# Designs tried in a protein design chat: VHH binders against Flagellar brake protein YcgR (ycgR). Part 51

Target 1, 263 residues: Flagellar brake protein YcgR (ycgR), of Thauera aminoaromatica (c4kar8)
Amino acid sequence: MAELSTPSPASPAPLDGGRGDELEKFTLRGARQILQLLQDLITHRGLITAHTGGGHSFMTAVLKVDEERGRVVLDPSPDPQANRRALAAPRLTCVTQLDGIRIQFPLVGLGEGQDKGRPALFAPLPAEMLRLQRREFYRLQVPLAHELSCLLKAEDLARKPVEVSARVIDIGAGGVAVVVPTGAAEFVIGGTLPACRLALPDGEPIELDLEVRNLNRQTQRNGTEQLRVGLRFAALPRAADTRIQRYIFKTERALNAKARGGL

## First folded at step 19 (VHH)

Design ND1 (from LD83 with L100I)
Fold by OpenDDE, last read:
Structure ND1 (fold): chain B 263 residues (1-263), chain A 121 residues (1-121)
Amino acid sequence: as target 1 above (263 residues)
Amino acid sequence: QVQLVESGGGMVQPGGSLRLSCAASGFTFRTYAMSWVRRAPGKGPEWVSYISPLGGSTDYADSVKGRFTISRDNAKNTLYLQMNSLKPEDTALYYCARDIDLWDSGKFDIWGQGTQVTVSS
């Protein structure tokens, strides 16, 4: 019985040499920003892959941020050997994802201890955190107040053309997620919806082709069933891409400003 | 639907052992801290044990420390409580609860229906 050597998880490929300057734009060094991002990881219950070197890693989570002591509390591995490796490592490389954004940060000075009698791993707050927004995968949750809609050109079960006005719930550079009433149209994963119209607040609707990427049935709190449709932009015109990006950027800024208490 | 379902309760003699299970569904179990809470007849709820999302951190009430062991199988979405050296004072309805916070215990947003543990001679 040949022990299939599970291929050692490939060391995360060095973040491709995007110019050092571009990485700086995505690097947080402010204490408040770092604290906020760590708190966001807690709030969103982000699991972290902590790399200890030598191709070894373990799963952890930020359990608490201790601002007074300037440290993070991490969930130890259930594997004692992983914890030993972690503690022996001069540096941990922590990788996680939050809202489709890759987050990477180093931890130095890992130790084991107790907080209020509860065992945990502790590390000083990271000096920097890298937030890599993959434009392609980032999805902005559309504020309800914006009332973005997409007119879908689809077919019903009888293959009769139908137009469905769908609420846009999230938007990214690569596509949108919309919600439609169940039975409003037939959607096929991989299918193309031609000549759809995306309504943005800043002007006339954008005509575009959409590809169905995923379908999820959702039950609302009121018991109403809805279909969430993930749609990819097919052959998006440059002008449309620019408008979408502008909208995302503007909205994100506004949301962040609001979250900071500035509005 | 978010649900916790406890099982494994029963009647046992003092000094006996039980293993409780809690099956979780409707949420990403591995990202939540979990607790056991018990309610004895005529008493308020008592926190029993805590386990972190990945299971690397555990905590126990002084009343059960050294006798109870909390564990979890994230692949099975199941929380466990091994109870050894049971005492009559351990008689209670045992609840599986989802912690709101990952570290600060004592606040829960989801509860199971509970499983009865009775320790009697």
Scores: ipSAE 0.885, ipTM 0.958, lowest interface PAE 0.4, mean pLDDT 89
Fold by ESMFold2, fold request of step 23:
Structure ND1 (fold): chain B 263 residues (1-263), chain A 121 residues (1-121)
Amino acid sequence: as target 1 above (263 residues)
Amino acid sequence: QVQLVESGGGMVQPGGSLRLSCAASGFTFRTYAMSWVRRAPGKGPEWVSYISPLGGSTDYADSVKGRFTISRDNAKNTLYLQMNSLKPEDTALYYCARDIDLWDSGKFDIWGQGTQVTVSS
């Protein structure tokens, strides 16, 4: 069915560089593709969050693509300080969504000026635009009651094989985040964990290879140390992908039904 | 249903001031550029002022520049026109209008019914 004409609010945070190589396949670099996508933003009246650095951002829109001059025309902020931050920034990271499509692109060389007597912000056309379907960037926060787990085939400090049952805290199309007790195993960013098993409620566990992408040590309220491990799916078969997407869909639907029925 | 309703017109002496309001409903106001347009007796429509969707860019006809100020409150779905130093030639029916384009204004797809401004001695 058709999505609403008005754009959905964009996620405030840009996707980080730790996913850079897995995002390259969703990056548009062709001049004609970039022009068309910018025109789509204009036609659909997409609202854009422009991140200026230091945790600051402002709302804007692409008002026009000036193809002859090779630039975009942006709506300035009514807040002069937001405009000053934007003009001082070495680049803007622009984020928006249209009909479930997440769009992210950099703008460099932002300046202010006028066209036909109207003040605006101007920047050269971006050299790249990231274009993702919802399933390609969404991470479901797994309810604690599900006790979703992943059996990790890892190594201890002595480089001996160890199996760790790790609780899954979020899951998406590209991977999972898990927590383990500090010291349960040694994890190295870039390391591969072969033949791990992801336990989903709907059937047999999924056997998959995982790559360690990030590590974060955390202290719980009771002082207990745990390790958050970000894991990427390596070469995920279509059948496994389908089961993961089905789990995400059913869980999100159930959570939304509970929220709508609450007082 | 999409509606624009103007208010705030009236009679005023030359040199006086008025503030016009336009209440918008039935569409996502903050994603549209908006304009004020006026029609004097016996004349065609004349564009008066423009404001961008988020309010960061404004523009005025030369005849009103320095005397009129356009603004918008996107939280209240309301467009405003502050008119100062009014002249008899400002006498007209004033409309708020929704621009079709975000930047290249001059084509409008919806208008209000207008509010009358009369400036006379």
Scores: ipSAE 0.708, ipTM 0.890, lowest interface PAE 0.9, mean pLDDT 86
Fold by ESMFold2, fold request of step 23:
Structure ND1 (fold): chain B 263 residues (1-263), chain A 121 residues (1-121)
Amino acid sequence: as target 1 above (263 residues)
Amino acid sequence: QVQLVESGGGMVQPGGSLRLSCAASGFTFRTYAMSWVRRAPGKGPEWVSYISPLGGSTDYADSVKGRFTISRDNAKNTLYLQMNSLKPEDTALYYCARDIDLWDSGKFDIWGQGTQVTVSS
């Protein structure tokens, strides 16, 4: 029987298509840019996870870009079932990471065939390729010991100004998620909270305008209701961005060092 | 230190079989296409067979099609050549070679020292 390819450890899952607006600025659509990025994958021998739908995937690589025929040549799986699933899928979602850069692209019209007697999988060149630096997709889970908070300048149910000190539970380049007691303030998806203050360790709080992106009601063990609020940075000065990135980097390094040195 | 070490050669009667192995070390084996190349007495190198990095695509010289089977085990960093129905003209020093190109064979940057296969009546 055919041997199955061993998958790479902890391969990234495809990014959610519901984030399409946010990802458009990182999406390459120019023919020359796409060819260049595919050539980079070949040169660096990037391994690719190809998702076929239904939770199935297989490992592959771009072996060649055939510019004359406008197609890519992919390494088939040694597992015939994986190849059958790939050929039956309306599209493959290919995901890889090279030197801290996440790359994702669709392939449609996959077929099997030969090039000078060598069997392979073939697909037309992708019409788009997503290319992200790590900082554009990473969210740090904030350690409780850091006690990061964000002072929200919101309104209560009576539409009166209210300040709420909210605990920050995660933070990334584009925003934070916080928790508040239910009823502490009234939040509306798409609403703007001007002049909020994000407290980082070391230094003065950062003044930020925030936009409400999502709301999730939760009940704690003791029956207390709380609200998880997803907040986007509406405009972020470079100095504030630098401080946030530094915090994320230092905290991640510290957490990794603790994990390596712990028993 | 990048290294390829062939083994499994020997003497065999015409019609017999041998299985060659090539142990790879010092590089990420599964990201390279690999080939077998042979050198018969008085001849230059002859490409024998190709296998893609993840093992899904194989190819053979016309002189060995249907008789030889290339395979790889990426978990063991090992390349194989199963040789069946051996003929006297298969007598050669057999090398495994690392392809620089993932698809278009012809440029190899690393070779082993080879393993001798001798087919005699």
Scores: ipSAE 0.723, ipTM 0.894, lowest interface PAE 0.9, mean pLDDT 86
Fold by OpenDDE, look of step 19:
Order: sequence, then structure tokens, then C-alpha cells
Structure ND1 (fold): chain B 263 residues (1-263), chain A 121 residues (1-121)
Amino acid sequence: as target 1 above (263 residues)
Amino acid sequence: QVQLVESGGGMVQPGGSLRLSCAASGFTFRTYAMSWVRRAPGKGPEWVSYISPLGGSTDYADSVKGRFTISRDNAKNTLYLQMNSLKPEDTALYYCARDIDLWDSGKFDIWGQGTQVTVSS
């Protein structure tokens, strides 16, 4: 009976240095953001896999955030050996999921103690938390209650410049999908729409260049035909990228809160 | 449906032992802190013991400390209370309760029907 060696959970591949810039977009470093995300983990009762190195890990949870002391309270393992390994580790790599989004954060300076007479593990608040939205694939469906619009600078059939106000139906780090009336403009896959304006709720519209990536004709329930246009951000300033990411994060959080009956 | 069902209560002599069980259903048991609470005749509810979601942290009322042991089997969705060195003062209806908070004890949103423990000569 060949003992099927359960493949040791592959140590999370070292975040390869070259993807570092892309990961920074998903890295929370603000104290308030970190506190909020930790609180969200508590609220959602997220279980955490804490990696201690050497292929070892244990399950834990954030039980409490102690803001006054600047520390997290973690559920110890029922396995004393796991706790010993955790305490001996210079760094824990914590991995969890919240609403299908992978969250990863380091904890340094783990200690054991008591809070209110209860045994617990303690660590300083993480300096950073990574929220890994598969950037390439994640598209936030824009709620109808929070309409986003994009002013498209396009051409009509006569190659006359036209401006089309389009409703944004989904948004991601790489682009937007919009809907336009059929015949409002002519779109060519691979074509660039220069100096378009994306309207976000948090301020002035963002000026950006958009590349047409896909076209899909859709018939609405009322029989009206619309054109769905998939658009890639061709050139996005860093500040604009940050705003878009912030919007996505904030909106996703709100949607999730609503889904949980919290709003 | 979210449910807690206690069992294992009974009558024992002073110094005896009992093991209570609480079967949980209808929710992700392993993500909740759990407590035992008891109610003696003519008295209000008394918190007895707490256990964290993964079972790494436990707490006890002073009245039962050293005599009672709380544990859980998350694979079986079951909470336990081992009660040793039972005293007449331990006579109560024992409830399994789901803690609202993971760490701060005292607030519960789900209760079982309770199991009667009677310690009598």
C-alpha cells in the first residue's frame, strides 16, 4: 500500500522581485486600511493558514485587533508543536481568503501570552497586507445604484468625430466594459480611442486612452440592441490607477457588506 | 437551520464526573467561538467556559476552574464539557451557546435546549 505522500503544500513561491511593482498595487500599507481589513477578517470569521517555514503551517484566526497596543490576537493551535514552531519562526506568512480574494500578510514578532486570562498568540500589526485580486481577470460589476460613465471619443460611419456617453458595466485594473447604443459610433478592435473620460464618484473624471479589445452585440429584454465594448486602458497615469483601484476596493467592500446584511 | 443540541446530562453523586456534548448544525462550526452556560434553579445564567474557534484558547469561570475542561472536535461539529469533581452547586441546566464575538465573551446568538445536570447524594 504505497503511502500516497500528500504533496507538501507548495511553499508560496517567493514573490518574484520582478512582479513586485504589480504587487504593490495590491498591497495595503496604510494603518487604517490594514486595521479595517483585519477587522473584516474577524467579522467574516476568516480562517488563516499561517506558514512558519520549512513546509509547516497551522490554522489560526484573528480573534481581536488591539489597536491600543498595536497588535493582533491570534488563535493558538491546539497542537503545541505548531505553536512552538510559530514562535520560533522569524516570520509568519499568513494566507486567507475573503470573498474569494486571496489575502496574504506577514507577521513578525510573534509571542505567546494571555489576554484577560485567556491564552493567545500576539503579533504586532502587519506593516502590509496583500490583497491579491487576479488583476488580469477580476472585473467588478458596477452596481446600478452607483453608475459609472465613460465619455468615449470615437468616430461615426462617416469618420466624423463623435462623443458617446457610455455606461460602465464592469471595471478592472486593466480596463472597462461599457455599453453604447447600436450605431452611436464605429468601433474597431485594436483601435485606440484617445482622451476619453472615465467618471468616478470620488472626484474629477480621469482622462485616459482606451483600446478596443472586444465588441459584443446584446439584445435587451425590451428588444433594444446595445453594443458592449470591452476597452483596455492603453495609458493610465499612476494616480488614475490608484483611484481606480481604490474605487474597486471600496465598491467591492460595500457590495459584500450589503450581501451579508450589514447595510 | 442553525441548531445546537446538548446531551450527556444526568444525575451523579458528589465527586462524580459527566461529559456533556453539544452537536452543532446549520453553520460553519469551526469559525465560531463557543461557550457553556448554566442556569441553576432560581438563579440567573452563569457563564461556565469558553473555547476559541480552533480550540487553542480556553477560559473558565472561577467556580469550575480546575474541574471542568472544554474541548471541541471541529470535524464532528461537536463541543464538549468534561466535568470532574462535581459538586451540588454544579446542579443546573447546561446550555451550549454560540458566541457572537470571537474573543469577548458574554454575548450569544444561538442556544441549545440545554441538558440537565443534577449532583445529589
Scores: ipSAE 0.883, ipTM 0.955, lowest interface PAE 0.5, mean pLDDT 89

Design ND1 (from LD83 with L100I)
Fold by OpenDDE, last read:
Structure ND1 (fold): chain B 263 residues (1-263), chain A 121 residues (1-121)
Amino acid sequence: as target 1 above (263 residues)
Amino acid sequence: QVQLVESGGGMVQPGGSLRLSCAASGFTFRTYAMSWVRRAPGKGPEWVSYISPLGGSTDYADSVKGRFTISRDNAKNTLYLQMNSLKPEDTALYYCARDIDLWDSGKFDIWGQGTQVTVSS
């Protein structure tokens, strides 16, 4: 009567291994990047939820970045109790959103004080900032060497159909940003550009409909004005999505390998 | 349309009190620092008071410090200025202004029409 040793249930593999690597991709640790992101929060007037622990939080804002002193200036809460909790906390977890992207960063060493006679909260610059880009909002900066282009079917000022070959400067799962000469076409935010053609390096151009999401005039170093057009994929076939994702993944991998000194 | 509308001005005797209100519309009020600025007859504009977006930080000109209190109700999109112990020198047109910067005050991009405050015996 051979005692069938019931196989001990395999301990569930610690889920922890894969999440760490994904978070690192979204973690900013560079001083310049951190400063820029904090400045962007100021520019966009982002409100921040600061968590003090114990389920408590208060609303704040970055009022100023003091680069010389290496500190952030935060808007105190109008609630004195919230400020007391914040000051007593060993760490604040700050959460905000910028352009639909969740941003999270720790602040340690919070203190109260005055700047130019105004009361404020002060903290050293964060050592890291997490920018959780939803895959939908992640934009790969397209290497110039790839020469990605998008043929835009648009209208001119006279509402005549025109085709504009635009350089793709960034690409994500949700769309592309392109640069066009000023005056090449008239773009309307919310407008649809039908039957455009996105050229990827790995095959035939992808036909897709694009929606204009943003327009930004940019002045180049040479003084030439260009129009940056943010475009959303309005109708993306599954096969096209797969190709785009593959391109992004391959490019990211190559860039990372290069950054690591990999030939 | 972005707009600021002041109210609550009037004539008061020295030592009296007034409460000014400024109704904001057309923008996300809670994300802007706000200020009161006044202009007395024959004088240039004078900054009076500052309040941060969430109201946790306030600042006052020396001329009004201890007498005036700035506050805001972000739920009502309204800025307030409580003025106590009013003096004849406080006579001015009072403007609500939106600060361009959150911390470096002194530049404004939006102004109300102003409300007249007159302090006279």
Scores: ipSAE 0.889, ipTM 0.957, lowest interface PAE 0.4, mean pLDDT 90
Fold by OpenDDE, fold request of step 20:
Structure ND1 (fold): chain B 263 residues (1-263), chain A 121 residues (1-121)
Amino acid sequence: as target 1 above (263 residues)
Amino acid sequence: QVQLVESGGGMVQPGGSLRLSCAASGFTFRTYAMSWVRRAPGKGPEWVSYISPLGGSTDYADSVKGRFTISRDNAKNTLYLQMNSLKPEDTALYYCARDIDLWDSGKFDIWGQGTQVTVSS
């Protein structure tokens, strides 16, 4: 029985510095911003892939930010060889993701030590941190006036097919979030909803398959319970993708124009 | 549902060894620091050992240092405590606990039901 080695989640490769000019606008250099972002990594318990060069990397986490000493405390690898490589490296390239945002930062001057008797890796605070929002993770908040809806083909508790018209509250290149009445259907995280219909203002509904990614119960101000369902586009035809992108772009432009007092 | 379930406790003679296990479920285990805490009869809870999310950092109470070893298997969502050279004073209910903070120990938000360890002749 060949142990199917679950493919190690592909360690996000560092972005090559060759796009330096384009990335500058996404680079944080302010001390306060850097501290905040590192603290956010701690708060959200973000795991970091630390690249040591030569195709080697190890998983770590920011355990603590020591502002007084101007250093970060990193979780050592359980692999002593990885730690040796890290310590020998002139620079670590740290890569992580927080809320769909890619974060990349260099660490220089890595050392090993102890804090209160606990072994850890220490590095000076990074001089810069790259924060990239991937387009695929961007979610447009859908204006209520647009009345976007998605017809969900789901099942009830008895596994009877049901159709639920759900309001779309946000949309991105990768999926939609919808709200449904509590009890309207049963949703399973990781489950696929086939042949759903997304209604956009610009034409006929788009038929697509959706994957349930998250479920959140929300209580409205009026006391009504709703279920927020995060859905990923499981299979999106190119034409549909183009329409969705066009809608997002057009809507963003309109919202920005309104915000500037132009409409 | 977030849950910790301890196992591996029992009765041993002084100088004996036990290995405790804690199975974690309902949360991303690899992103949390974990601890063992014990409670002896008539005493308050005593922190025993700490391990960082990836297992690269460990810490021990002075009372168990050199005798106990904490470890984890993140692929199995399991925490371990190897206890060697057990003493009567190690008799306690042993709890697996999830640390609230990644580095600052002593505060926990999730506990198991505990597993009894009895060291007696």
Scores: ipSAE 0.873, ipTM 0.958, lowest interface PAE 0.4, mean pLDDT 90
Fold by OpenDDE, last read:
Structure ND1 (fold): chain B 263 residues (1-263), chain A 121 residues (1-121)
Amino acid sequence: as target 1 above (263 residues)
Amino acid sequence: QVQLVESGGGMVQPGGSLRLSCAASGFTFRTYAMSWVRRAPGKGPEWVSYISPLGGSTDYADSVKGRFTISRDNAKNTLYLQMNSLKPEDTALYYCARDIDLWDSGKFDIWGQGTQVTVSS
């Protein structure tokens, strides 16, 4: 009975210097962008594989972003040995996926402590985060200055048809995430919302069928509860796809220009 | 359908032990923080214990510290509460609850039906 030596997960090859330039395009260094991405990980409840070196890793999650203290709160491993390794490591390599996009970021200066009496791991905010966007899975965070709205045709708790105007928080080729007031409508994962209307800045709203893919309740800073709804484009006409892609491209370009100090 | 189902409650003598279980279904259990909350007769709900998604962080109310242990088995989608050195004051309906936030506890969006714990001589 040959013990199939499960191949040790290959240490992610050091990003060889030549691929470095290509990766730079996908590296976020802006403090606001980093904070947003970390918050997105929390919102989406993303699990993270933290590599400690030597072929060792453990599962963790970002529990909280403490902007005031400039740190992330991480879920410790239930394995004390993993935590010891993590704390001894000069650097953690964190790997996760959000909406099909691979995210990688280093954490340095890991420590253990307490926040509000709860034990956790703490690290300073990462200086950079790598977001490997496949075009097909790219999600643009919609700027507040360019608000998008989506009119959702849904049902209330009584199964009465209701129209809910939802703010679009992110958009990609495959769908949108929106926020709605809690109780505005009843959403079912896997359910279809027919004949919804996505408003883009460039013209008339696009009529779309949307499939509910995820639901997440979130509390705003002001204490207001909102429902985040992840929606997939169930059927997207080619013309609509083109418009969405154009919007994403233009907006991304504008954001990048602004980040470079050009606006 | 999202559901939490508590079990393991019962009647015990002071100083006795119970182990509560909460079976979770309809959501990705391993990505949520979970809590136990209890309601004693004539009292409001009292938070008892918290556990992080992966179980690496736990917290307890002062009233149960050193006596209760929260744990989870993510492979079984089950939350546990080991209760030792039970006191009459621990008599309550015990609920498992899903935390809305991963870290900021105190708000819950899903509750079980509860399991009764009675500590009596």
Scores: ipSAE 0.888, ipTM 0.956, lowest interface PAE 0.4, mean pLDDT 89
Fold by ESMFold2, fold request of step 23:
Formats: sequence, C-alpha cells, structure tokens
Structure ND1 (fold): chain B 263 residues (1-263), chain A 121 residues (1-121)
Amino acid sequence: as target 1 above (263 residues)
Amino acid sequence: QVQLVESGGGMVQPGGSLRLSCAASGFTFRTYAMSWVRRAPGKGPEWVSYISPLGGSTDYADSVKGRFTISRDNAKNTLYLQMNSLKPEDTALYYCARDIDLWDSGKFDIWGQGTQVTVSS
C-alpha cells in the first residue's frame, strides 16, 4: 500500500532515428493538422522536454502559435546555460505526451527575441509532427516462458530455401525482433521473407510477410554467437493486428499483476 | 479547490522595499502563467507583472519596470514580487492572479484576496 501513486516523467526520450521510415505513417505534415496539434498542446498545458543534443535537455512549453509570423513561442529556461545550449543547437527535438498520445517534433532556426516587450524563444512552425498512440510505439519484452516463435522462410548462402524457427524477444504493433543462431540463414536488410508464420498462444499461427530492418550479431557469455533480426510486418490484416494487440495487452496485464504480488 | 493567498504587504516609507508572496494550491502551478495586479484607491485594476509557466519569461508595466522583480518557485508553488524603490503611487491592494492564457496576459480566472501595500511618510 506504499505505492499509492507512481510519479511519471513528463515525456519519454526521443524515438531513435533508425526507426524513421517505420514512423512515417504516423507523421503529420499538413499545415492545418500541425496547427491544431500545437493548439491542443497549449490548451491542455502540455509540458515539453526539448533535447538539445549531447544528452542535454530542458523543460519548456508552447506558449503561443503565432500564425501571422509562422512561428511558435516557447517558454525559455530560467537557466541561462540551457538557453545558450538550445540556441546553439542545430535543432531541438521536442517530446511530450498528451492523454497517452506521444508527440515528437523538430524545431529548427530557434532564436531569441521579444514580442510586445516579452522575451521568449521563437522558432518557425515545425514542418512535421509525430503523433503516436501508446500501442503504436510500445514494444513488449516477451517472457521466456511463453517461448513465442516465428517460422521464417528464408534462404541460405546458396540461395536454397530454408525454414528457421526463431525465438521472438519483443513484439509491437509494427513488428517483431527475433534471435536465431548465426549461420542458420542469410538475411539481407530490406529483404522480404514471404509467408512466415507467427505463433501466438491460444490460436493458430498468423501467416504474414516480414521485411528485414536490422541485424545485430551478439556473442553470448558462453561464446555462442546469435543474430538479432528486426522484422517489420508487411500488409498486416486487421484480424492479425487484433490478435497481436490482444496478446500484448493480456501479457502486459499478467506481468503487471505478478509485479504487484497477486492475480 | 483552487486558492491563491497573498502575503507580505505593509506600510513602508518612500524608497523602501517589500517582498510579496503568493501561495498557490489546488492546481498544477507550473503549467500556468501568473501575474500580479494592483488596485489603487479609487482606480481600476492595473496589471503589474507577468511570469511564464516555467519562469523563463517576465514582463512588467512601464510604471514599475526596473524597480519590481517577479519570480516563482515551482517546487514550493509560490509566486513572488520583489518591490524596490517604492513610491507613494505604488500604494494599492496587490493581487496574485492566474492567467487564462499562457502568453497573452490580461484575462485572469482566479484571484487572491490581496495584500495591502501602503507607501507613506
């Protein structure tokens, strides 16, 4: 009963650039959409973490959208060093969350000045804003006990078809990460693995096409090498998406109940 | 229940100093811009000073610029007004006010009870 409430941070760290094209479908580029989302941040008094690079950040807020001048007005830091770092940065990466919606956007061309005698930081309106529901950026770390697997239809070095049963280590709305023994198959970034089968508990496996997004070779403590393969879902049917989201929700709920010491 | 409570007023001679405080409760203080507003005897309200939610931007009426300093301590939910070089025309009831807008000050939804400042020989 000591955990009556858990304080939450204002926003998570910026999403990594290596996921850039996976996030494109969640990126707003329309001027009207951008203005409305910025106004929503003002209306709901959203606090923003502005990342200036080098591991530095400061808290800020959008105080006003100045449509006539095409710019946003930001709350400067009361720490002058934070303001100097922000003004020196080639861009600010702004991260915030509004009612479970993650919002991230760049600001370039930050400057200092005044508007009717009030000093502030100013930047042109962002050309893009990332808007994600929690489901769209969350990756569940799959419990080992679930032994979740994905049957990959790949090729060896001689271009001969091989099937590899790969252990799933994480799963999200957009894909999975798996591990396989090094040398089990040849994987090429950008390559498509058609008709793979994802095995979920309580149901028949899901047939889906996967695209290889990244490869990381890892050496285990016993000297054994394995390959971590990042895979994106291609053309995922709604029924398959629903089953994946249901698995994630049920597993997360079960893990949270265990962490609280009860079921 | 939202509340603003001013304190620190009193009588001082011309040229003296006072520090006003405003204790805020019942709302998330650091997400609101705040202002000081004063009402002199027989006059309407006069905006005195503004501070942004995180404290990085401040602004003052011309009549107090260079003499008054607004500040806030978001960890203590407290707004301050340091008043130096006080003049008889600074005599007024001083209110802590919560701005409706984050930037364009002038409309307030919550006021304190006020604290009296009297500058007299």
Scores: ipSAE 0.732, ipTM 0.900, lowest interface PAE 0.9, mean pLDDT 87

